VH-VL binders against q9nrl2r1430to1533. Designs and how they scored, part 271

Target 1, 104 residues: q9nrl2r1430to1533
Amino acid sequence: GGVHELSAFEQLVVELVRHDDSWPFLKLVSKIQVPDYYDIIKKPIALNIIREKVNKCEYKLASEFIDDIELMFSNCFEYNPRNTSEAKAGTRLQAFFHIQAQKL
Below, E stands for the ipSAE of ESMFold2; O stands for the ipSAE of OpenDDE; V2 stands for 0.75 times the mean of E and O plus 0.25 times the DockQ between their complexes.

## First folded at step 19 (VH-VL)

Design ee10 (framework fv_nezutatug; at its last look DockQ between E and O 0.88; V2 from the best seeds 0.81)
Fold by ESMFold2, look of step 19:
Structure ee10 (fold): chain C 104 residues (1-104), chain A 123 residues (1-123), chain B 107 residues (1-107)
Amino acid sequence: as target 1 above (104 residues)
Amino acid sequence: QVQLQESGPGLVKPSQTLSLTCTVSGYSISSGYYWHWIRQHPGKGLEWIGSIHRSGDTDYNPSLKSLVTISADTSKNQFSLKLSSVTAADTAVYYCARTDYEWGSFRFGFDYWGQGTTVTVSS
Amino acid sequence: DIQMTQSPSSVSASVGDRVTITCKASQSIRTYVAWYQQKPGKAPEPLIYDASSLESGVPSRFSGSGSGTDFTLTISSLQPEDFATYYCQQWYATPYTFGQGTKLEIK
């Protein structure tokens, strides 16, 4: 959308990156550390990729931005059982995101 | 320097509630990532009991979940363990510990431990 | 629960020896392994996090490696202060389970 929406996307992604529970989501999962990840997750995405898309103005609507962030969390919960350290971080960060997304 | 110190009774009767407190000095518990309770049975290995996240969220060992409560009191810079309905199997050295956080990296582990407190469950 | 199996249960070794301790997880846990050293009457002390990263102040003769299910702690050229019990611990999923321990004794 407009200039204010793009600024809001930028601000929200910065808030997510700075959050203590962002550590699983900063970059794409390493195939070396997790050899089967890309066999299971077909649409991988991470905060660095989302941030790049904001910088390139690739999001036209807030819904497109929200969809990518929700895809990031959905991938986490699909690959990781809820008792894993990654899923626990994802749960807390997603809750934070839902509060912040009201600003969009 | 960060210091952790366990306190509580050394002897507890079966069926009672074990209550332990970890007092933290040189560091605010609200700055930590996770705070934990661990125990070590006589002549045996280590068992994680549970943790409290800085947000107040708790995680408990499923083998103890219905019996364990961990809470924090930031005004006293303390966090606590309550373990209900104890038996002789709960006799152990109990430790409190911290997990620190480094932004951008997974680095779970217990970087500071208390000295440990021995708890005996006996009639 | 994720079972962490250490091998060997004990080692008898001399100062200057190289010692290798292994830890096997019952499922893939990425690199989410920590190692601890415990001396009698003391709390465990951290050695390694994230499979291979040395904790602050740990001598360089300690090293860790592995990913997935197989992890190794290596002590090159043992020193007298290294005789202790060593534990691995997984941090992938609750409950955060430990290995059974490896007691390293002087020969």
Scores: ipSAE 0.681, ipTM 0.880, lowest interface PAE 0.9, mean pLDDT 91
Fold by OpenDDE, look of step 19:
Structure ee10 (fold): chain C 104 residues (1-104), chain A 123 residues (1-123), chain B 107 residues (1-107)
Amino acid sequence: as target 1 above (104 residues)
Amino acid sequence: QVQLQESGPGLVKPSQTLSLTCTVSGYSISSGYYWHWIRQHPGKGLEWIGSIHRSGDTDYNPSLKSLVTISADTSKNQFSLKLSSVTAADTAVYYCARTDYEWGSFRFGFDYWGQGTTVTVSS
Amino acid sequence: DIQMTQSPSSVSASVGDRVTITCKASQSIRTYVAWYQQKPGKAPEPLIYDASSLESGVPSRFSGSGSGTDFTLTISSLQPEDFATYYCQQWYATPYTFGQGTKLEIK
């Protein structure tokens, strides 16, 4: 039921946050450090936002939760070239996510 | 405490393969974020050669003419460097180093270095 | 590749002096900069990470600042053991690149 799904989403977010490649995704990109980020990325999202949505039970379907996680990675790869540290971390974290998401 | 030590032949002939090993003690290489090879030509600056992530993913400097291969052996707590078809331009002091991470902060600097090993390419 | 233009290439100073070394990146690299000290015949030693964070065991007279493209290493009061070559380095993108180095010599 809904409680079990919520627990599964919550657990997956915890695992993502604890991953050593989660550092680009823990919170929204700083406008100070990256002034042009929000000119390019129109739907910014981060793990802290996703965690909040989980806690508020905003995800009714697993697909909605997965969509937000994939958006987070999509934003990273849209803004960051492949040779950047963020993109490399994102690639590894996304691979980890895809494995864990199969359990949902 | 974390310690890194480079080892390998100090003399390599042109066109041969340079092979070095970095032995890590006091820390498991499987726990480190990145493991790197850096070199320094005589009287020159520092040049990053390549890295291996704990996952096994490798990244190499595309400006190097020699073919670079970096590998890790967790059973020996070592990682290695191979440069194929070396020339005199590959004569340098070779360093292995570590980069780690800290939650909420960036620690991608090379925080631990080996003492370096001199490799001379000569016929 | 990202270029790290370090200046000056050399500087002569006296004990007690304030010394400033700068690095300019060819593009914005956020705060992804480290600084190293190297003495002759020795491996580089880390000083600063993430542009402004002091490595453990490094004296407080060393400090780093900057974000984007301009970065600075400062030694507030030069000590005898500080005469060495210093390097900046970026880890924003591969290949990781270093500045050309600054040789700090005794005046």
Scores: ipSAE 0.883, ipTM 0.941, lowest interface PAE 0.4, mean pLDDT 95
ESMFold2 (binder alone), look of step 19: mean pLDDT 89; pTM 0.922

Design ee11 (framework fv_nezutatug; at its last look DockQ between E and O 0.91; V2 from the best seeds 0.81)
Fold by OpenDDE, look of step 19:
Structure ee11 (fold): chain C 104 residues (1-104), chain A 123 residues (1-123), chain B 107 residues (1-107)
Amino acid sequence: as target 1 above (104 residues)
Amino acid sequence: QVQLQESGPGLVKPSQTLSLTCTVSGYSISSGYYWHWIRQHPGKGLEWIGSIHRSGDTDYNPSLKSLVTISADTSKNQFSLKLSSVTAADTAVYYCARTDYEWGSLKFGMDVWGQGTTVTVSS
Amino acid sequence: DIQMTQSPSSVSASVGDRVTITCKASQSIRTYVAWYQQKPGKAPEPLIYDASSLESGVPSRFSGSGSGTDFTLTISSLQPEDFATYYCQQWYATPYTFGQGTKLEIK
């Protein structure tokens, strides 16, 4: 992507990380905390991974960036029941993301 | 210093609506992660009633027979509890409390509580 | 709903004693546990959050541990002001649930 797109991705990641509902997504799920997580989730991802990919200019299209963010939420909702704190945070953060993504 | 204070009628008749307000001082309710209502029946343990997130999202205890409504008024820095169609079983001390958010993590707990207010349901 | 089974329901101890209270969740709840202290006629006060983090102003003789299903609150050396009722609470999923409480009494 271009310099302007890269900056937009960076800014959006910063906004997601600063959101108070980002706590489930800041880094990969701990295998110690959730021993069976990686038996279920085959494509784990987190905001720190996405940020790294942005910094390395690995996203050539906005759709690729969006796909990784949506994967992050998809993993959360796949593993966590709707009434869990993670799922609730994810629901709110995803809503925020969808609004911000319109600017891309 | 953050302080929470419950207020409302201490006596409610059966089938009426119990209404309480929690006034927050020293801290904006818009800055808190969750705002909670908890109750304690006489001589019993603690029971979570419901919570409201800073976004306005609410969660309620489905085991309660009464209809629960929690709302927030940022202009007054208050949040409120309504329990409809109360019975004697709703007699309890009612507490409001806060869950705070720290950078990078949710602080899992209620770090500030009100003093509690006694509500008696009686004809 | 997630059940928090707290034990013992009551315990008698003396000043200086080491006291341990346990809470067992009906399912894994990671470290999403808080502990509270309540004295008669008073509101609960926070002790521990996130299973093992000490709340501000709480004496260091209090400690929390555990993850998954088994959690523990420990008072290393009981002081006179520690006689009270203690509660665990899970924050993993709604409805948020408490243990039934442990009343710590003077022997």
Scores: ipSAE 0.896, ipTM 0.948, lowest interface PAE 0.4, mean pLDDT 95
Fold by ESMFold2, look of step 19:
Structure ee11 (fold): chain C 104 residues (1-104), chain A 123 residues (1-123), chain B 107 residues (1-107)
Amino acid sequence: as target 1 above (104 residues)
Amino acid sequence: QVQLQESGPGLVKPSQTLSLTCTVSGYSISSGYYWHWIRQHPGKGLEWIGSIHRSGDTDYNPSLKSLVTISADTSKNQFSLKLSSVTAADTAVYYCARTDYEWGSLKFGMDVWGQGTTVTVSS
Amino acid sequence: DIQMTQSPSSVSASVGDRVTITCKASQSIRTYVAWYQQKPGKAPEPLIYDASSLESGVPSRFSGSGSGTDFTLTISSLQPEDFATYYCQQWYATPYTFGQGTKLEIK
């Protein structure tokens, strides 16, 4: 919602970016490295995009911000099998996010 | 300056538990991303045994089923391998290794290895 | 499990030769490949990570390339210290499997 919540969104995004399991989520997946990704994932999103949306005040409700973060993880688990390095990082970062999101 | 050194028994009898320790110097194990055990069997080449994430989460090679346990002791800056119910097939050189982390860039692979320790399983 | 198949299994070469070793994954693994050099009686040593990035202290005569399933390690001008066994390893998914090795011997 308001200005206070937008500051909290920025703080949470910064904490996610700092986390050592953020490496798969910092930028959009490369089409060159993963040619079929965008055939499977229809709503791509990454932390740099989410951070830009926070900076532009594009989130009006906490639920909208949370939905983008959860979409980011959902995309990871949809594309990547559980035994992959990407999915393992996603599992740990999502657990961290759920703890931090209690502050919203 | 990071150094890894394996230690443990060189001879183990069949059906016993093989216990190895990797001592890390010049670097905190809590700062690494993954810590690994690998073995080299002359007839089978290099085999990844398993890894422990710095958080304590573990991953094991399915080929070793429930026989393997990897643990860490941050107070001693060590991590350990236990392999139960060993047979002659477990005779190998055992290595410990690190996967490094640098913010924004995960270095895929194992950038520091121990010197290796030979384990023979013989009755 | 992802199989990593190296070719050739062995190569006999002379100092100054250009040597290329290939590694093929049984499925797409992006760029999640590392290369190692192992000399007799010693532990493997890292050469390449992420398919093409040189590890610290590795001479520039070593290079790596590839993405997806096909990867190469190239030594542009073989030196006496380069006679060793070379392994690839994938880090895409557990178990983190190695290739069977390529033994590079003096001719």
Scores: ipSAE 0.670, ipTM 0.876, lowest interface PAE 1.0, mean pLDDT 90
ESMFold2 (binder alone), look of step 19: mean pLDDT 90; pTM 0.930

Design ee12 (framework fv_nezutatug; at its last fold request DockQ between E and O 0.95; V2 from the best seeds 0.85)
Fold by OpenDDE, fold request of step 20:
Structure ee12 (fold): chain C 104 residues (1-104), chain A 123 residues (1-123), chain B 107 residues (1-107)
Amino acid sequence: as target 1 above (104 residues)
Amino acid sequence: QVQLQESGPGLVKPSQTLSLTCTVSGYSISSGYYWHWIRQHPGKGLEWIGSIHRSGDTDYNPSLKSLVTISADTSKNQFSLKLSSVTAADTAVYYCARTDYEWGSFRFGMDVWGQGTTVTVSS
Amino acid sequence: DIQMTQSPSSVSASVGDRVTITCKASQSIRTYVAWYQQKPGKAPEPLIYDASSLQSGVPSRFSGSGSGTDFTLTISSLQPEDFATYYCQQWYATPYTFGQGTKLEIK
């Protein structure tokens, strides 16, 4: 059970990273490029962090994994208006995630 | 090599619908990131009309008074533009263009353009 | 909408000159800027993407720089074929607006 879930999480992260709309989410937002980001977003997260958590078996439940992914998107939509390139990419990637997450 | 070619009527009457098609060769539209329509009024600058993502998501310029519709046909390797209820203000050269995709990065720009097609709105 | 203001609107220069064109955004747009060259009666051609990346096939005398609100296109040594109109475009948010253009003319 746990091994299968771990593999599923790992595979899903791989698919998210390889998605063409993953570019805003591959790593944490640069404070240099976006100086006020961390004044607004208090729980920053990115796919590389989530991948590391998966590799370290930090997710005991699928809900915990899903929560981190949803947090990643929530942060994007909280900071970026709907008409931004990041928000648009996030919207598409989240839709993809929701479809893939049904397999978990 | 990747080539884009606009096609459609060069003359449209006011209140009618302007319809253009962009035919892509040497590259699958399913492989592109964004496909764009741009226009240029006589003697003026460039204006972004709208774009369609490979997923089918569309974005339109809200400053345009006409209703904008962009669609894609992967079977024909084409994408199209429709402007409803056109006026003389829609007279322009219309371009289609591509934004390519590179993993891990959005190449912010249009790297391939069509040669453009002139559309005149007149009675 | 995000406004892109180019400066100057027109400039006269000679072959061999260093030419600088500026584009100022009405708000911070990170590095999400492209530059294009357009000659009379022709379609625009890409020069720069993501503010500073040179498009394939574009001569190295062209370069782009900037982030935030101020962006620059530089031609290090102007060639005869470089006389044209140049446009910047932002890709931060829709609508993806262009600058008004800069016409580079022969002095």
Scores: ipSAE 0.907, ipTM 0.956, lowest interface PAE 0.4, mean pLDDT 96
Fold by ESMFold2-Fast, scan of step 21:
Structure ee12 (fold): chain C 104 residues (1-104), chain A 123 residues (1-123), chain B 107 residues (1-107)
Amino acid sequence: as target 1 above (104 residues)
Amino acid sequence: QVQLQESGPGLVKPSQTLSLTCTVSGYSISSGYYWHWIRQHPGKGLEWIGSIHRSGDTDYNPSLKSLVTISADTSKNQFSLKLSSVTAADTAVYYCARTDYEWGSFRFGMDVWGQGTTVTVSS
Amino acid sequence: DIQMTQSPSSVSASVGDRVTITCKASQSIRTYVAWYQQKPGKAPEPLIYDASSLQSGVPSRFSGSGSGTDFTLTISSLQPEDFATYYCQQWYATPYTFGQGTKLEIK
């Protein structure tokens, strides 16, 4: 994509980072704190990585950007049972993302 | 300084609905992360009843089934608990509490509590 | 539900003593544990959040440690105002369960 699309990706990532439910997603999960995470999750990702990709103009299509955000949520729900603090934060943040992504 | 204050009836008859309100002062409930209801039965420990997130999303203790409802009124800076079909087992001190967070870090805990209000369920 | 088991259920101690209270979760809960102090007739007060972070205004003699399933609250030098009941609580999953409490009483 274009300049306008990259500006839209940056705006959306900033809104996700600012959201009060972003705390599980700001950085990659620590193997020290969660030893079995990387045995279960094979394609780890976080908002800091996605934002870096936006800043380096690595997303050529909105679908590529959306796929990375959805992978982040998919990883959350695969690892964390529904009643966990992470899964609850992920559910609310994903709903917020779906509303904001309609602007893309 | 943030303060929480519970209010409601001290005596409720069996089968009726218990209604409690938590009034928040010095802080907007729209700015908090979670607002909670906790109770303590006479001579026993603490039991988490449920919570409401600033978005209005609620979580309830499954042991209370569909009997519990928590709601928020941002215009009055209050949140409330309704517990339907009460029995003598619902006799307890009821507390309201806040979970706050710093950006990017969930504060896993309750940092401000009300003083508690005693509820007796008796005929 | 995740069970939080505290030990001991009660402990008798003297002013100046080092006191440790333990809390065991029935499954791994990361560091998502808070500790509270409750005095008779009063509301609980926060002591520790995230297993080891001291709540603002709480004396430095209180400390928390642990991760996974085993957590400890330590009072390094017991003061007269510390005689109370102490509770741990897990924040990993709902319902956010408390331990049964540890009563700290005068020896």
Scores: ipSAE 0.818, ipTM 0.918, lowest interface PAE 0.5, mean pLDDT 93
Fold by ESMFold2, fold request of step 20:
Structure ee12 (fold): chain C 104 residues (1-104), chain A 123 residues (1-123), chain B 107 residues (1-107)
Amino acid sequence: as target 1 above (104 residues)
Amino acid sequence: QVQLQESGPGLVKPSQTLSLTCTVSGYSISSGYYWHWIRQHPGKGLEWIGSIHRSGDTDYNPSLKSLVTISADTSKNQFSLKLSSVTAADTAVYYCARTDYEWGSFRFGMDVWGQGTTVTVSS
Amino acid sequence: DIQMTQSPSSVSASVGDRVTITCKASQSIRTYVAWYQQKPGKAPEPLIYDASSLQSGVPSRFSGSGSGTDFTLTISSLQPEDFATYYCQQWYATPYTFGQGTKLEIK
């Protein structure tokens, strides 16, 4: 991608960060608070990291950007049962992402 | 300065549907994160009944799931509880409550409660 | 369902005492715990959210701590208005269960 795609990626990640249900995804999960997280999740990722990758132009294709966002959600659902507050937030934020991603 | 007030019948007959309304003043229910119903049986602890998220999504205590409905009416700034097929075991004080929103944090708790309304289920 | 077990079930204490109430979860719940105070005939009132964050307007003699499965509410110097029943509640997963309560009585 071009300049227009990079601006769209930045706008989309800003919208995700501003969403009410972004609270589980802003930063990586703390190993101190959740000691077994990194035994289960081998490709950790969070919105602050994705935003930095957009800023550094590390995404060559829109699919690569989308894959990192979807990885963030799949990590949430892999670690957290569906009745958890984390997974409920992830479900709503993912639905919002899918709506916003149609604008790409 | 948000205030919550429960309203509804104090006496309900067995097998009927209990219907309660929580009226929210000084705050728009559309701005809240979660809105809850809780009950407390005589001389007992607290039981979470269910919640409605600002998106309209609901979560219910599995022990009540098929019997309970929570809904919101933003035009009246109210949310409501319906509990079907009540028995004497549903006699309790019923509370409504809010979970506030703060960006970057889920405030785990109910920061504002109504005063409670006593419901007796009796023939 | 996640069980929240409070200890002790009741405590008798004097004004000025340091009081500690413990809440243990049946599984790890991160920091997703709230604490409430309920006086007779009144609705519960919030004290603590997110395990250790003091609710606005709550006196600084109240504090919360813990993560994982073990959580503590501490009153550093008991006041006459603190005699009440205290509840913890987990927010990790539905149903959002409460502890059974700890009744704090005047000695």
Scores: ipSAE 0.726, ipTM 0.896, lowest interface PAE 0.7, mean pLDDT 91
ESMFold2, look of step 19: ipSAE 0.711; ipTM 0.888
ESMFold2 (binder alone), look of step 19: mean pLDDT 90; pTM 0.927
OpenDDE, look of step 19: ipSAE 0.899; ipTM 0.950
ESMFold2, fold request of step 20: ipSAE 0.707, 0.706; ipTM 0.886, 0.894
ESMFold2 (binder alone), fold request of step 20: mean pLDDT 90, 89, 90; pTM 0.930, 0.927, 0.928
OpenDDE, fold request of step 20: ipSAE 0.906, 0.907; ipTM 0.957, 0.957

Design ee2 (framework fv_nezutatug; at its last fold request DockQ between E and O 0.95; V2 from the best seeds 0.85)
Fold by OpenDDE, fold request of step 20:
Structure ee2 (fold): chain C 104 residues (1-104), chain A 123 residues (1-123), chain B 107 residues (1-107)
Amino acid sequence: as target 1 above (104 residues)
Amino acid sequence: QVQLQESGPGLVKPSQTLSLTCTVSGYSISSGYYWHWIRQHPGKGLEWIGSIHRSGDTDYNPSLKSLVTISADTSKNQFSLKLSSVTAADTAVYYCARTDYEWGSFRFGMDVWGQGTTVTVSS
Amino acid sequence: DIQMTQSPSSVSASVGDRVTITCKASQSIRTYVAWYQQKPGKAPEPLIYDASSLESGVPSRFSGSGSGTDFTLTISSLQPEDFATYYCQQWYATPYTFGQGTKLEIK
């Protein structure tokens, strides 16, 4: 059960990373490029961090994994107005995620 | 190898709908990240009209007075532009262009352009 | 909308000169800027993407720099074929606005 879940999480992360709209989410936002980001976003997260947590088997429940992914998108939409390239990419990637997450 | 070509009527009457098609060759539009329409009024600069993402999501320039509609036809490897209720102000050279995706990053720019097609709005 | 203020609107230069064109965004747009070259009667051609990345086939005398609000296109040594109009464009947010253009003319 747990090993299968881990595999599912890993596969989903791989699919998210490979998605063309993953570019805003691959790693944490640069504080240099976005100086005020961490003043606004208090729980920063990215796909590389989530992948690491998956690899370390830190997710015991699918809901925990999903929560982190949703947090990632929430952060994006909180910081980026809807007309930004990041928000647009996030919207599409989240939609993709929601479809894939149904398999978990 | 990748080529874009605009086509459509060069003359449109006021209040009619301007319709243009961009035919893509050497590359599948399904593989592109964004497909764009740009125009240039005579002797003026460039103006972004709108874009369509491979997913079908569209974005339009709200500054345009005409209603903008961009669509894609993967079966024909084309994407199209429609401007409703055109006026003389819509007279311009219209370009289609591509934004490609490089894994891990959004290539911010349009790397392939059509040669452009002149559209004149006149009675 | 994000405004891209391009300077100068026109510049006269000679072959071999170093030419600098600037584009200032009305707000921070990270590095999401592209530069294009357009010759009379022709379609624009890409020069730079993501502020500083050179498009394929573009001579190395062209370079882009900047982040945040201030961006620069530089031609290190102007060649005869470089006389044209140049445009910047931001890709941070829609509408993806252009600068008003810089016409580079022969002195």
Scores: ipSAE 0.908, ipTM 0.957, lowest interface PAE 0.4, mean pLDDT 96
Fold by ESMFold2, look of step 19:
Structure ee2 (fold): chain C 104 residues (1-104), chain A 123 residues (1-123), chain B 107 residues (1-107)
Amino acid sequence: as target 1 above (104 residues)
Amino acid sequence: QVQLQESGPGLVKPSQTLSLTCTVSGYSISSGYYWHWIRQHPGKGLEWIGSIHRSGDTDYNPSLKSLVTISADTSKNQFSLKLSSVTAADTAVYYCARTDYEWGSFRFGMDVWGQGTTVTVSS
Amino acid sequence: DIQMTQSPSSVSASVGDRVTITCKASQSIRTYVAWYQQKPGKAPEPLIYDASSLESGVPSRFSGSGSGTDFTLTISSLQPEDFATYYCQQWYATPYTFGQGTKLEIK
């Protein structure tokens, strides 16, 4: 809780955004490029949305923040086969997230 | 100016291991996103052999997976290919290549290639 | 594995002509296509990444387009140095397969 926890959420989101495997997660998947994405993924989320929620103080608990980040990765692995460039990036970024999440 | 140069034997006997090294100059191998090996068979097109990511993760063409090892030596600014149990079908020009990184964009492509080295597998 | 099929296998054209080369993927690969030019005895050279983005130093007469399964490389006004073999390559999933090539010859 509190101001310290919100600053930690922002720091972590910034670290994820700056990571070289963030490219699939910066913004929501394009329906034009991937027409069936939103038929399969019912709770879409991306780093720009999570960052906005941190800025608006929408997370009450660290678990809520962690759940949104994990949802982002779960969506990636649900939609993308493991041999895809998207899923490979997701695997590496999730591993990085788990290391950084020890701070929460 | 980044440059890639393949080195290794031009002739290999069947059943032996082919070993090639790519030496990178003008650029740190640690800064690249992916480093690749590609080959081109006589009179045929291009075949991706495999890649190594800057994290050390490797991906191999499934048609070669049990036979291929790609590794990097950041202290020598080199990465290498080992292909075991070669046959005449492995006769090809072998290229090393880079995929560079640009934050925020999907920029996968091989933007720098070595000159290529010809490897012949024969008795 | 994702197969990339180029069409035509060869094309004859004159300097100044507009040429279109197509590449069809065996499944949807979003925009994850690169194009290369290769001259005899030389390594491939990069032209385009992400279906439509020009690599550094590539003349503006080259352009790419497409998404999903159908991709094109267009040369708007052929120059003598453009006679070469052109390859597409998909970057959606391993193995990162190439098309079989399109040989562009002088008429």
Scores: ipSAE 0.729, ipTM 0.898, lowest interface PAE 0.7, mean pLDDT 91
ESMFold2 (binder alone), look of step 19: mean pLDDT 90; pTM 0.929
OpenDDE, look of step 19: ipSAE 0.900; ipTM 0.951
ESMFold2, fold request of step 20: ipSAE 0.729, 0.696, 0.689; ipTM 0.896, 0.890, 0.885
ESMFold2 (binder alone), fold request of step 20: mean pLDDT 90, 90, 90; pTM 0.928, 0.929, 0.929
OpenDDE, fold request of step 20: ipSAE 0.907, 0.905; ipTM 0.957, 0.957

